VH-VL binders against Laminin subunit gamma-3 (Lamc3). Designs and how they scored, part 11

Target 1, 177 residues: Laminin subunit gamma-3 (Lamc3), of Mus musculus (Mouse) (q9r0b6r508to684)
Amino acid sequence: HIRSDFRHGAGGWQIRSMGVSKRPLQWSQSGLLLGLRGGEELSAPKKFLGDQRLSYGQPVILTLQVPPGGSPPPIQLRLEGAGLALSLRPSSLPSPQDTRQPRRVQLQFLLQETSEEAESPLPTFHFQRLLSNLTALSIWTSGQGPGHSGQVLLCEVQLTSAWPQRELAPPASWVET
Short names: E, the ipSAE of ESMFold2; O, the ipSAE of ESMFold2 at other seeds; V2, 0.75 times the mean of E and O plus 0.25 times the DockQ between their complexes.

## First folded at step 4 (VH-VL)

Design i05e (from i05c with light chain K50D; framework fv_ivicentamab_arm2; at its last look DockQ between E and O 0.03; V2 from the best seeds 0.00; counts 0 for: pae E 15.1 > 2, placed apart)
Fold by ESMFold2, look of step 4:
Structure i05e (fold): chain C 177 residues (1-177), chain A 120 residues (1-120), chain B 110 residues (1-110)
Amino acid sequence: as target 1 above (177 residues)
Amino acid sequence: EVQLVESGGGLVQPGGSLRLSCAASGFTVSSYYMNWVRQAPGKGLEWVSIISSGGSTDYASWAKGRFTISRDNSKNTLYLQMNSLRAEDTAVYYCARSGYRYWDSGMDVWGQGTLVTVSS
Amino acid sequence: AYDMTQSPSTLSASVGDRVTITCQASQSIGSWLAWYQQKPGKAPKLLIHDASSLESGVPSRFKGSGSGTEFTLTISSLQPDDFATYYCQQYNSYSPETYTFGGGTKVEIK
């Protein structure tokens, strides 16, 4: 598995915008502030990128901290790679919980064609080709969820792999066998 | 040893049908993308059809509606059902494995080919 | 449909010559291009994938290069075993229904 848990910093995550300059990312030991403006995405660091074919059919898991009276906002996971781009909707939603208490919520985004947001016809095999050279993994939201206090924090991002994950390292040279 | 062996080629009249088989050994067909590629006598290679590891299929535009790719995982065998055959379908038909070796999606294993002749 | 234009169609060369074969895509395919060698009466053999990555067991005299729309296969010193037909093939398409081979380049002894 590849993780960002934000206990020691923003983990290389950045706000990506079509605007002129990068807006400061708000971080705490409790997580990253998920309050994105229009046209902004929260972009993942290099360790999530490259050849991620071993994650096909596995979830990306976001852990959120939701304040009392709040709800998770609409979230899309956006992927770019091999000259392709696609957006994923959550493959599961959390079960009902007491919204009057602070709570942790997990959202799963299955890396499979069934999770794609259907905006246009998609070619077969495009998902696996995209994952062979992933150049961007981004979190997009249309705003904050309904609520009376606080803001939603991103506490953890995990990219699940079908193979045992060894210690993270820079991308290695091409593997031939 | 990884190997593909095609069979089922032969002489058939225009409008006829033929089913090609491709027996795989040394690997599991359902773990890879599998293709059919054809080559008319004296001509170049032409992609025909693919079936993904997950079972999704696709075809060259000229083959859609006439050809059907399938597999039988219990026999580790790939098939091509060819209907409404025409003279221009005369070719050697190869089955080929597409690699899923991280960044490699070229066709790394090919069968010997089977000849299909469509003629009166 | 992603058309692949391969040139030359035929090339005459002597042992020891440097040989260059060109393949051009009608639109960008990134680096998703393979090269194959086919000898008479045999199935094609994969030489190069991802435009420039040499398959195991392929001699180092073979080199692939290029990205986007133009790609080359170079044989730095032609050997007797290299007289064959070479094909490029794109695999960076939204739909496999348009996977395309180039027309082929026959490398003949001069």
Scores: ipSAE 0.006, ipTM 0.474, lowest interface PAE 15.1, mean pLDDT 78
Fold by ESMFold2 at other seeds, look of step 4:
Structure i05e (fold): chain C 177 residues (1-177), chain A 120 residues (1-120), chain B 110 residues (1-110)
Amino acid sequence: as target 1 above (177 residues)
Amino acid sequence: EVQLVESGGGLVQPGGSLRLSCAASGFTVSSYYMNWVRQAPGKGLEWVSIISSGGSTDYASWAKGRFTISRDNSKNTLYLQMNSLRAEDTAVYYCARSGYRYWDSGMDVWGQGTLVTVSS
Amino acid sequence: AYDMTQSPSTLSASVGDRVTITCQASQSIGSWLAWYQQKPGKAPKLLIHDASSLESGVPSRFKGSGSGTEFTLTISSLQPDDFATYYCQQYNSYSPETYTFGGGTKVEIK
């Protein structure tokens, strides 16, 4: 799998905007602060890009820390590749009434053309073409979810990749870069 | 309850220096973005400098290299060191609070300002 | 380069009038725009943040709108307390300068 866990920095993630100037991200051992402004997206480093067809049919998983009593904010995972663009929405989320403590939640963005997980789905051929040369993977959000004061943190991003399972061979280990 | 009070303004000669202070009460300066904004007599508002909650600083292009924003968290006080002052720097200088922690926002708390006059 | 152009520079109006002030950014600033009111000899007062969100205690006759490059402040029925100078301010850090104010609009009694 390819991961950013932000324990030792922003992991090469950057705020992407229409201008040339970029502002630095705020980070901590607990995660990357999601505080995007209008026209901004949180852009992934190159290890998430390129030929990612082994992730087709697999999720991109965001781990967030959400304030007490709240739920994850609106988040889109935006993909660009091979001249195509796509925005994905997460699946349904756990109810916020389950606890009044800060929660870590996972949002899954399935890299597949199912209607439940894609906001603007592409035909199957175009989705896999997009993943064959992924040129951008980015996160958009409007800020914090509902609930008590506190900040939404991005604690981990994982791009899941299928591992080959051969009939008689042992499973190959996937190497994270 | 929340208050900002500027001090340290006055008459200074061209080329001189001043340090402005901004004492905060009712909130912790290091939890907010803190700003200096100036207004020349009869003119509009002009942003001067910012210090983020994390301690990062930025300046208007004309202030870069001459002005330095800083804070003393133990005294809950913001400063503006102004060097190489010119007649064009004559203005009322406001301290203003914005942005809780990692979010920017408009400036919701202002001091009443301190006048800096640069004249021979 | 986020130059903020504010118009008109001066506006004459009567109590009860609808007043509209426009602010234009040289590049998109999304919704990261604030409006301030300033009376002579006083510090500015924040009225609206995020282009359209009223600050607590600000009368509902004030309305902010717009996104991207064009923004308006509307006062639906001007009151005597509303004669002041109004400033827009961007706080989207696409430019090396963090904040930029418009030139101001003085709203005067006719």
Scores: ipSAE 0.006, ipTM 0.471, lowest interface PAE 14.6, mean pLDDT 77
ESMFold2 (binder alone), look of step 4: mean pLDDT 90; pTM 0.935

Design i05f (from i05c with heavy chain S31R; framework fv_ivicentamab_arm2; at its last look DockQ between E and O 0.02; V2 from the best seeds 0.00; counts 0 for: pae O 14.4 > 2, placed apart)
Fold by ESMFold2 at other seeds, look of step 4:
Structure i05f (fold): chain C 177 residues (1-177), chain A 120 residues (1-120), chain B 110 residues (1-110)
Amino acid sequence: as target 1 above (177 residues)
Amino acid sequence: EVQLVESGGGLVQPGGSLRLSCAASGFTVSRYYMNWVRQAPGKGLEWVSIISSGGSTDYASWAKGRFTISRDNSKNTLYLQMNSLRAEDTAVYYCARSGYRYWDSGMDVWGQGTLVTVSS
Amino acid sequence: AYDMTQSPSTLSASVGDRVTITCQASQSIGSWLAWYQQKPGKAPKLLIHKASSLESGVPSRFKGSGSGTEFTLTISSLQPDDFATYYCQQYNSYSPETYTFGGGTKVEIK
């Protein structure tokens, strides 16, 4: 698994924007602030990039801290690689609940053609080709919560890898055959 | 404010080379997908090449090995190097911006085009 | 590559007419289709993305519809400014051989 948990900084994450001026990313030990403006995205550092084929069929997991009484904003995950680009929506949304306390919520983005990145499924080879040389992984939001009285923080990003563990051969024993 | 301006077109002999430039202003080229699209005289639009925000490139099959898309971030400029030019490459060449998600927005900003003529 | 077949190739119409242009993809492209307008001597202009989403500043008389393999652009009441050539473009595939334009439809004054 590859992780950013922000305990020791912004972990190399950056805001990218269409504008001329660059805007600094707001970071705390609790996470990154997801107050993105229109045309902005939160771009992942190089450790999430490159050959990520072991993540095919596995989720990218975002852990968010949601203020009391709030919900996660709509979030999309954008991937670029090998001349391809995909936009993913979460595979499921958290159940609505009232709470008086801040809570953590996980969103999962499945790295597979059955994701809801497009109305039509893409051919299998296109997703795997994209993951063979991932050049960007970005977080976008399509809207903001009302009033901005509570802030949503990005607390962790995990890129899940399938990890087949090699079985070790048993010790040989002396037997007659 | 946002604009694209192509240059570098002209007359070239078959087998020759030409480099097109596309100067961008009002936005940062490296944050977008950038495209080259061509249009032969009296004909339709034909996609040529793309460079992603992350720097990955791809090409139409007929352009592979002859054309190279690149960018210079310090000059905010997109390039198309065209080699081994043929008469059928005669066209107006446009640069065009697509969004972060070019599959969401299409090509929303176009330059005025630059004419490339390949003839003996 | 996903071929895009656009019809008709030319269309003669009068101001006030309802005009319909169709575009067919050889395989499903979902809703990942754009429409462009091009006037003589000018670069193309994006009208519609995602099959039906109107770009900012485009008149509401333009309407895109369809999904899968069949798409239409409708101009509900043709204006003098609408005489132009229209192109569809699929962008569902992330391979450049499948980032294809339709052949175009020239809308001319009758």
Scores: ipSAE 0.007, ipTM 0.469, lowest interface PAE 11.8, mean pLDDT 77
Fold by ESMFold2, look of step 4:
Structure i05f (fold): chain C 177 residues (1-177), chain A 120 residues (1-120), chain B 110 residues (1-110)
Amino acid sequence: as target 1 above (177 residues)
Amino acid sequence: EVQLVESGGGLVQPGGSLRLSCAASGFTVSRYYMNWVRQAPGKGLEWVSIISSGGSTDYASWAKGRFTISRDNSKNTLYLQMNSLRAEDTAVYYCARSGYRYWDSGMDVWGQGTLVTVSS
Amino acid sequence: AYDMTQSPSTLSASVGDRVTITCQASQSIGSWLAWYQQKPGKAPKLLIHKASSLESGVPSRFKGSGSGTEFTLTISSLQPDDFATYYCQQYNSYSPETYTFGGGTKVEIK
């Protein structure tokens, strides 16, 4: 799996905007602050990018810390690759928890056509083509979410792989003509 | 044409079990969050359960442990397994589709309902 | 636990009247509220989602408003087709009680 957990910093995540203005990412030891402005996205570092076809049909899992009395804001996972772009909506439900305490919730974004934020998903070939050369993975959110008095933190991002890294086998000599 | 059709309702004794089905047409069930909602005769609407597009499930507190929502994507069909039924479970049971942006949409497609009667 | 309280339970009105139905959440639900219309013997019909967004095919005389804990459904000029029972529903699945309906408001001919 590929993971950012933010215990030692922003983990290479950056605020990305189509506009010219940039602002520093707000970070704490508990995670990244998810208070993005219009036109901004939280962009993943290179370890999440490239050929991610082994993650097709697997989730990207976001772990959030939600303040007392609140809920996560609306969140999209946005992907770009192979000249394509698409947005995903959550495919999971958070479990109900005591809202009077800070709490951690997980949102899953299944990397397949059924998660696309479009009435008709792209054909399977296009989604897998996008994953063959993923050039951006980013998080967009709308404001602070309902009924909360504090900041929502992004505590962990995990990209799940159906094909864990193979161990290097001991070298063997290969003979050719 | 988008449709939901419930079936499997009927008379059952207290303590019994029943499985409801909801056949979907005109859309792919696994693209949407799907719900069960019930309505006792002459009473209001009561949410029962949901299954997310990714297969995560949740239930009303009174249904948890007794009812199980599931789906068969190859048959494009939603199910509600109801166990340990009680007289208070007597209701018309609807299946309903949440919009594809479930965090900012409502239930936009409903079936006709199927009546479950729990009586000795 | 989140509770949804509708008022009134029943109201009597004449064609042409302006009708207002209220829905209160016990805790903030932001704008994650829907309104449904149900006629006897029929399934509910979604009128409004996200507190104020009108569904396709719903007449413009229906208007939803509110956020947080207090929400209203207004029918600006009641028509004969509008005599029905109306339900509000929170659908913020991030809460400890996912999806709760209000008790309903029956709109009757005066």
Scores: ipSAE 0.238, ipTM 0.698, lowest interface PAE 4.9, mean pLDDT 81
ESMFold2 (binder alone), look of step 4: mean pLDDT 89; pTM 0.930
ESMFold2, look of step 6: ipSAE 0.007; ipTM 0.590
ESMFold2 (binder alone), look of step 6: mean pLDDT 89; pTM 0.932
ESMFold2 at other seeds, look of step 6: ipSAE 0.000; ipTM 0.456

## First folded at step 6 (VH-VL; framework fv_ivicentamab_arm2)

Design f1 (from i05f with heavy chain D58Y; at its last look DockQ between E and O 0.49; V2 from the best seeds 0.00; counts 0 for: pae O 10.2 > 2)
Fold by ESMFold2, look of step 6:
Structure f1 (fold): chain C 177 residues (1-177), chain A 120 residues (1-120), chain B 110 residues (1-110)
Amino acid sequence: as target 1 above (177 residues)
Amino acid sequence: EVQLVESGGGLVQPGGSLRLSCAASGFTVSRYYMNWVRQAPGKGLEWVSIISSGGSTYYASWAKGRFTISRDNSKNTLYLQMNSLRAEDTAVYYCARSGYRYWDSGMDVWGQGTLVTVSS
Amino acid sequence: AYDMTQSPSTLSASVGDRVTITCQASQSIGSWLAWYQQKPGKAPKLLIHKASSLESGVPSRFKGSGSGTEFTLTISSLQPDDFATYYCQQYNSYSPETYTFGGGTKVEIK
């Protein structure tokens, strides 16, 4: 599967924004600071892009670090590819955890139609078509003012996929015993 | 036209069980976060439980272990299994859909409610 | 948890009045607050989400404001259809077990 874990840098992630100059991404060995301004997204590096059809029906997993007493803002995963664009919502809620300590929270985004934010009918097979040539994968948050969730870190992004398998060969003669 | 219709309420003794149903039409239940909310007679609203689009479930602390939210996607129906009922569980029970951008958009579609009465 | 204190409990007003209802959170909830209207014998109706975003089909005389711990619902010119009970609700996006409604404000004809 494909990962960014940010322990050795920003992993090629960049802030993408509309109409404003690119600003520097804040990074630490614990992760990327998830403090986006309005109109900004965290854009994934090339390794997450291209033909990702093997990830259909599998999750994209975000691991966040949340400070004591805090909560992350709502997060959307935005995809563009093959001339299509769509947004995903989390497919599951985080597990309950002790809020007295800093904690890790995982969000899962199934790459499947049930996770789409869609107001109208979409073309047949649109999701798999988008994944055949993924040109953008971005993390967006809906408005975040000052408060308890201002110090949330993005610690890991994982795209779950199956690797190509080599063709099954007949058993070797050394395996006959 | 989107609609939610609850059923299965009624009179039950303390310690008893009931299963509430919420039939949905005009939208696909599994694409939304779905809630149960209750209202005791003459009182305010109280959140009970939620099921995510991916099937994860969460409960108010007082409901955990006694109530189970579930859905049947083939019937487009949400359920609430209520066990070990107590007098304080007497309420009108509503099913409600979280708004399109997942649960942080408020509950934009509500059913009419079904009355559960728990008494000896 | 996130206690929600709503005031007043009952408010008497005349058609045409400006009505203000307040809701206070015990801890900052950012903008994660919704307002609902409920009439006797009916289910609640969503008016406002995310503190100030007006739900589709809701008259523009309804306005939500506030962030952090203090929130208001204002009806700029009360209409006969607006006599009802109003509830606020906090909805933290990742801790739904802490969802809390305010106690309600009944808006009655004077």
Scores: ipSAE 0.055, ipTM 0.638, lowest interface PAE 7.0, mean pLDDT 80
Fold by ESMFold2 at other seeds, look of step 6:
Structure f1 (fold): chain C 177 residues (1-177), chain A 120 residues (1-120), chain B 110 residues (1-110)
Amino acid sequence: as target 1 above (177 residues)
Amino acid sequence: EVQLVESGGGLVQPGGSLRLSCAASGFTVSRYYMNWVRQAPGKGLEWVSIISSGGSTYYASWAKGRFTISRDNSKNTLYLQMNSLRAEDTAVYYCARSGYRYWDSGMDVWGQGTLVTVSS
Amino acid sequence: AYDMTQSPSTLSASVGDRVTITCQASQSIGSWLAWYQQKPGKAPKLLIHKASSLESGVPSRFKGSGSGTEFTLTISSLQPDDFATYYCQQYNSYSPETYTFGGGTKVEIK
């Protein structure tokens, strides 16, 4: 698996805009602050990019810390690669929880053709093609979730990877995380 | 072009069951969040249930345990299985597509509804 | 669960009037609020999403405003086609069990 947990820094994540980023990313030991401005995205470091076909049919998992009374903001996972660009909505929603206290919430984004938000005609096997040379993976959000007074933090990003099973699970040495 | 058509409504006795269908055309059901919303005669709108693109299901608290939302992707059709029906379940039931993106918009496509009457 | 309180329940107005409908959430919902119009015997029609974003094909006389807990739908110059019932709806993208509608506002001829 490829992972950023942010406990010891921003993990190579950057704010991306038209061209280069204009401002530094805010970080704490609890995670990255999701406070993006218009036209900005939170861009993943190189370890998430390149040939990621082993992640086809697997989720990208975002772990968020949501303040009391709130929910995660709307989030898109945006991918670019092999001449394609697309956006994903979460493929699963978090279960209801007690909202009186800060809580951690996971969002999953399935890397599979049924996860796109658009109905436009797409090339056959477009997800597999995109993942063969992933050139960007980024997180976009338009604001804060409802019902909270604090800030939402991105605590962890995991790109799930699979290895064909024969009789054993893949060794850890075959995973980049 | 883009269309939702409900069917399966009718008269049913209390304690009975009924399955509603919602046939979609002009778009792929499994790429959207799909909803059921009901409206009792002369009353307001009440959200019932949603199924995500990934198949996760959620219900209003009063419907949980009695109603089941599902879909058949090969038929491009949404369903609502309603069990243990009560008089207060009498309503027009609409299916509705969440907007262009489920997180950015409300329900942008609605069917015309199917009437469910629960009475002796 | 985010309760939505909509007022007034009934509003009498004449063609050309400016009308205002309010919707209050029991907790902050940011801007995740939609407005719908429903005419008798018809399905609801989406007018506004994200509190203030006008849906394609909706006349510009409709305006949504507000954020947090208080939201307003304004019709700047009421037309005969606008006599209908209006509903607000909270739609949290990640907590669907909180999708609740206001009680409705019937706008009728004075």
Scores: ipSAE 0.006, ipTM 0.565, lowest interface PAE 10.2, mean pLDDT 79
ESMFold2 (binder alone), look of step 6: mean pLDDT 89; pTM 0.927

Design f2 (from f1 with heavy chain G99K; at its last look DockQ between E and O 0.37; V2 from the best seeds 0.00; counts 0 for: pae E 11.8 > 2)
Fold by ESMFold2, look of step 6:
Structure f2 (fold): chain C 177 residues (1-177), chain A 120 residues (1-120), chain B 110 residues (1-110)
Amino acid sequence: as target 1 above (177 residues)
Amino acid sequence: EVQLVESGGGLVQPGGSLRLSCAASGFTVSRYYMNWVRQAPGKGLEWVSIISSGGSTYYASWAKGRFTISRDNSKNTLYLQMNSLRAEDTAVYYCARSKYRYWDSGMDVWGQGTLVTVSS
Amino acid sequence: AYDMTQSPSTLSASVGDRVTITCQASQSIGSWLAWYQQKPGKAPKLLIHKASSLESGVPSRFKGSGSGTEFTLTISSLQPDDFATYYCQQYNSYSPETYTFGGGTKVEIK
């Protein structure tokens, strides 16, 4: 699995925008402040990119923290790769919840074509070609403005894989009985 | 082939209750997000409620606490229980199916509507 | 709170005209917008979903475009069957005000 949990900073995530100076992300031990302005996307670091075909048929999972009385904003996951592009929305709606309590919400974005879904920009292609060289993974939201308890935090991003993925072999694993 | 048919509309006094039914054919209601949408005479469309395939329910703020969306899988039927009715609830009520099972989508199948009139 | 502002409210046109209807969201809704056609006494009919994807059986003279806060429905050459009222609708997954409709645009014969 490839993960960002933001405990030590923005984890290489950046705000991307077409028409304004790049601004810094606000983060805390609880997550990134998800308050994007029009035309902005939250762009993933390189560890999420490249050949990600092992994630085909698996979800990208976002964990959000929603404040009391608030709702998660609309979220779109954008992927670009192998000269192709597509946009996803969550694979399911969240369950009803008590909005008077703070809560964690997980959104899943399935990396797979289904016979019931025709919204992919790739109607005649397999998702796997895009994942063979993923060049961008971005989050688009309307969000709510900063500076209020109505702000939503992005607590974790996970790219699920059918096989274990190792980013670095640990040195202490060199010894076997 | 795919069809939705509403029933149960009629004349009711303010403060009264009414249950609308929406019978589906050609598909299984429990596999789709199902909606109620209303339209007051001569006015625009107003979304009322949705039930997800997993059974989660959502309501317009003005309907919450008064209206209840539900379904009966054995009858392949969607319901809207309306309580504490007011004059402004007078409208044609449509049931509608969301296009996709997994993602939010536009409503691609609509019933003919059933008229609810709330008048003293 | 997502408001959908649709304009114009009424449009007079002749057969063969190119017509454009606009819809503006108070906040960005990405591409999560649908267009519907409704004739008097009939249920609405879905024309376009995800801002620009035509429904099966909808004539190619209908085109949706836009993203973010501004969206358009264009009819390239108006036909007699196109005189109707058109509604836009946002369908965000998580807004308590999901599925907000625009006020409608009545397209009538000039």
Scores: ipSAE 0.006, ipTM 0.525, lowest interface PAE 11.8, mean pLDDT 77
Fold by ESMFold2 at other seeds, look of step 6:
Formats: sequence, structure tokens, C-alpha cells
Structure f2 (fold): chain C 177 residues (1-177), chain A 120 residues (1-120), chain B 110 residues (1-110)
Amino acid sequence: as target 1 above (177 residues)
Amino acid sequence: EVQLVESGGGLVQPGGSLRLSCAASGFTVSRYYMNWVRQAPGKGLEWVSIISSGGSTYYASWAKGRFTISRDNSKNTLYLQMNSLRAEDTAVYYCARSKYRYWDSGMDVWGQGTLVTVSS
Amino acid sequence: AYDMTQSPSTLSASVGDRVTITCQASQSIGSWLAWYQQKPGKAPKLLIHKASSLESGVPSRFKGSGSGTEFTLTISSLQPDDFATYYCQQYNSYSPETYTFGGGTKVEIK
């Protein structure tokens, strides 16, 4: 698995904009603030990029900390790779919870085209092509930026992989011709 | 091809109950987020309730405790149980399917609605 | 919590006119906004999702634009079939309890 947990810094995450703004992230040992301005995205460091085909069909997991009385902002996961781009929504709604209490929320973004989606922009093989050379992985949110309390924190980002450390290279399963 | 048909509307007294049905054809309701939306005569649209593909239910704040969304997968039918009805609940009630198989999309399939009138 | 203010409430126009309908959110909703068309006695019909993505079978004279707090629906050349009421709807939140529709814009024959 590839992970950022922010216990020792911003983990190489940066705010990405139209190339005109380079303001610093606000972080703590509890996480990164999700207060983004319009046109900004929270961009992942290079360890999340490159050939990530083993993550196909697996989730990217975001762990958020939401303060009492708050709600997580809407979040999209944006991917660019191999000349392709797409945005993902969480695979399911978060369970209803008592917002009067502080809580952690996990959001999962399944790295797979919905096979039953009538208007999917990418068929299955195109998603795998995107992951063959991932050049950007970004978090987009509708937060107002640094002044919207800044209370919702991104505590962890995990890219799940089906390639465990002990996995051997698979042999050819059949002959094509 | 894809179709939703509401039924069960009618005249009911304040404090009464009514159960709306929404029969679906051309798709499986349990694989989509399904909504109820209402429209009072001469007024705009108002979201009422949603049931997720996994069965989680959500309600507008004014409906919670009085209305219950449910479905019967064997009948491919969505329901809205409405209790403690008030005059302000008078509306055409629509069922609608979320476009994607997740909640954060627009509603691309609608029924033609069923009228509920709450009056003495 | 995300109020949607839609203007104008009524719009008189002739066939061939360019019409613009606006929808204002009280807080940023990103691009998570839909537009619907509704004719009398009929259910709403989805025209545009995610602010600017045109639904299949919707004529190209319809265009959605905007992000954040201000959104527009433009009909570049009004046709007789376009006289209807139009609604915006935000679906920006992890809790559907915050879904809201704009108040509607009735496009009438001038």
C-alpha cells in the first residue's frame, strides 16, 4: 500500500492551481486542512504516481477528521495519466452519523469504471491505461479556503494495491497465437 | 424502456397516513440510489428522501420521523410511507432515479407523479 | 444549508431569442449542479448534470456553465418546445439532506 499519514509533515502534498499560485499547505500532526480556494487542488507526491495498475479495482481511501457540528465537504478524486483524465466520487455515501460529536470518516474511491454506467467516459481498458502512467492524483473539494474554519482535516491517504510485497511475477496463463 | 410509475395517492385527512408505491421497469431499483421529490400545486420542487443501493435511508429534516422510504427488491418497487400528514404535505409526489449508481448525480428517470391531497 | 436562488422567476421571450437563466448558491457547490426542464402536468426532465454536461438527447442549443456559486443555463435560440419551467438543483454534500432546488424560472411566450 502507498500511504500518507501526515504525522511527520505534509508528506509532499502540495496545493496545485492553474500554475499561478504556490501557497503553502496548512498541516498538523492530525492532518492537512482542506480549506482550498477556487481552482485549487491538493496534489499528491510522486510516490502515488507512475505505474499504478495494481491498484485497479482497489480503493483510494481518505480518512477525514470532522469536528463537532461540521460536515465533510464534497470531495472528488481527480486522476490524470497516459493522456487521459477523470474525476471520481466516493463509491458510497458515508453512513449517517451524529454530527454533534467529533468523528473520523473514511471515504473510498474505487479505481474502476462502473461496468453498468450508461454514460461512462472511459471503458475498462482505458482506466487501466490511465493507471499505467499516472501523472497526477489530486483531491478537489468545495471548501472555501483558509477562512472556512479550516476544521476538516485530511488525516490519511492510502492507495491500495493488489501487489503484496511477497508476490511473484505471474506466469503467462495462455498462449495468444 | 426505463420507466417509473407512482401510485397510492389520494385524499386523506390531517393526521392520516398514506403509502405511495413506485413500480420500476427496465432496471433494478436496488442497484441505484432512489429518490422521492414532491411539488405542491403551483410551487417548486422539494426533495423528500433517498435510499441508497445498500439500503441506507436519508430524509429532508421536515420529513424525518414522519416519512419512511423503503423498497421491495422482489417486486422492484420503491415505497414512501407517510404518517401524521398535514395540509402542507399536499403535493404531487415523484419517484426518481439518480443518474449514476451513487447519490451525487442528477436524477435522470422520473415517474409522472401521484397526487396526495391532505384536507378536512 | 445550501440555499439556491434562481432568477428571473418569470421570463417572457419569443422564438429565436437567446435566454439566460441564473442560479446562485449561498455557498460554493463546486460543479455539483443539475438543470431540469418541466412542462405543465409532466415530470421534470434532466437537461444538464455536473453544471455543464449535457444529457443524451438534449438539443445542443442548451448550455450550462458556471462553478462555485454562480451558474447559468443558456438557450441559444429558443424553440417552441422550450417554453417550460426550469429548475436548478445542487447535490453538493455528503448528506443528501442538504439537497435543494432553485425556485424555478418560467419561460413564457412573449
Scores: ipSAE 0.005, ipTM 0.535, lowest interface PAE 11.4, mean pLDDT 78
ESMFold2 (binder alone), look of step 6: mean pLDDT 89; pTM 0.925

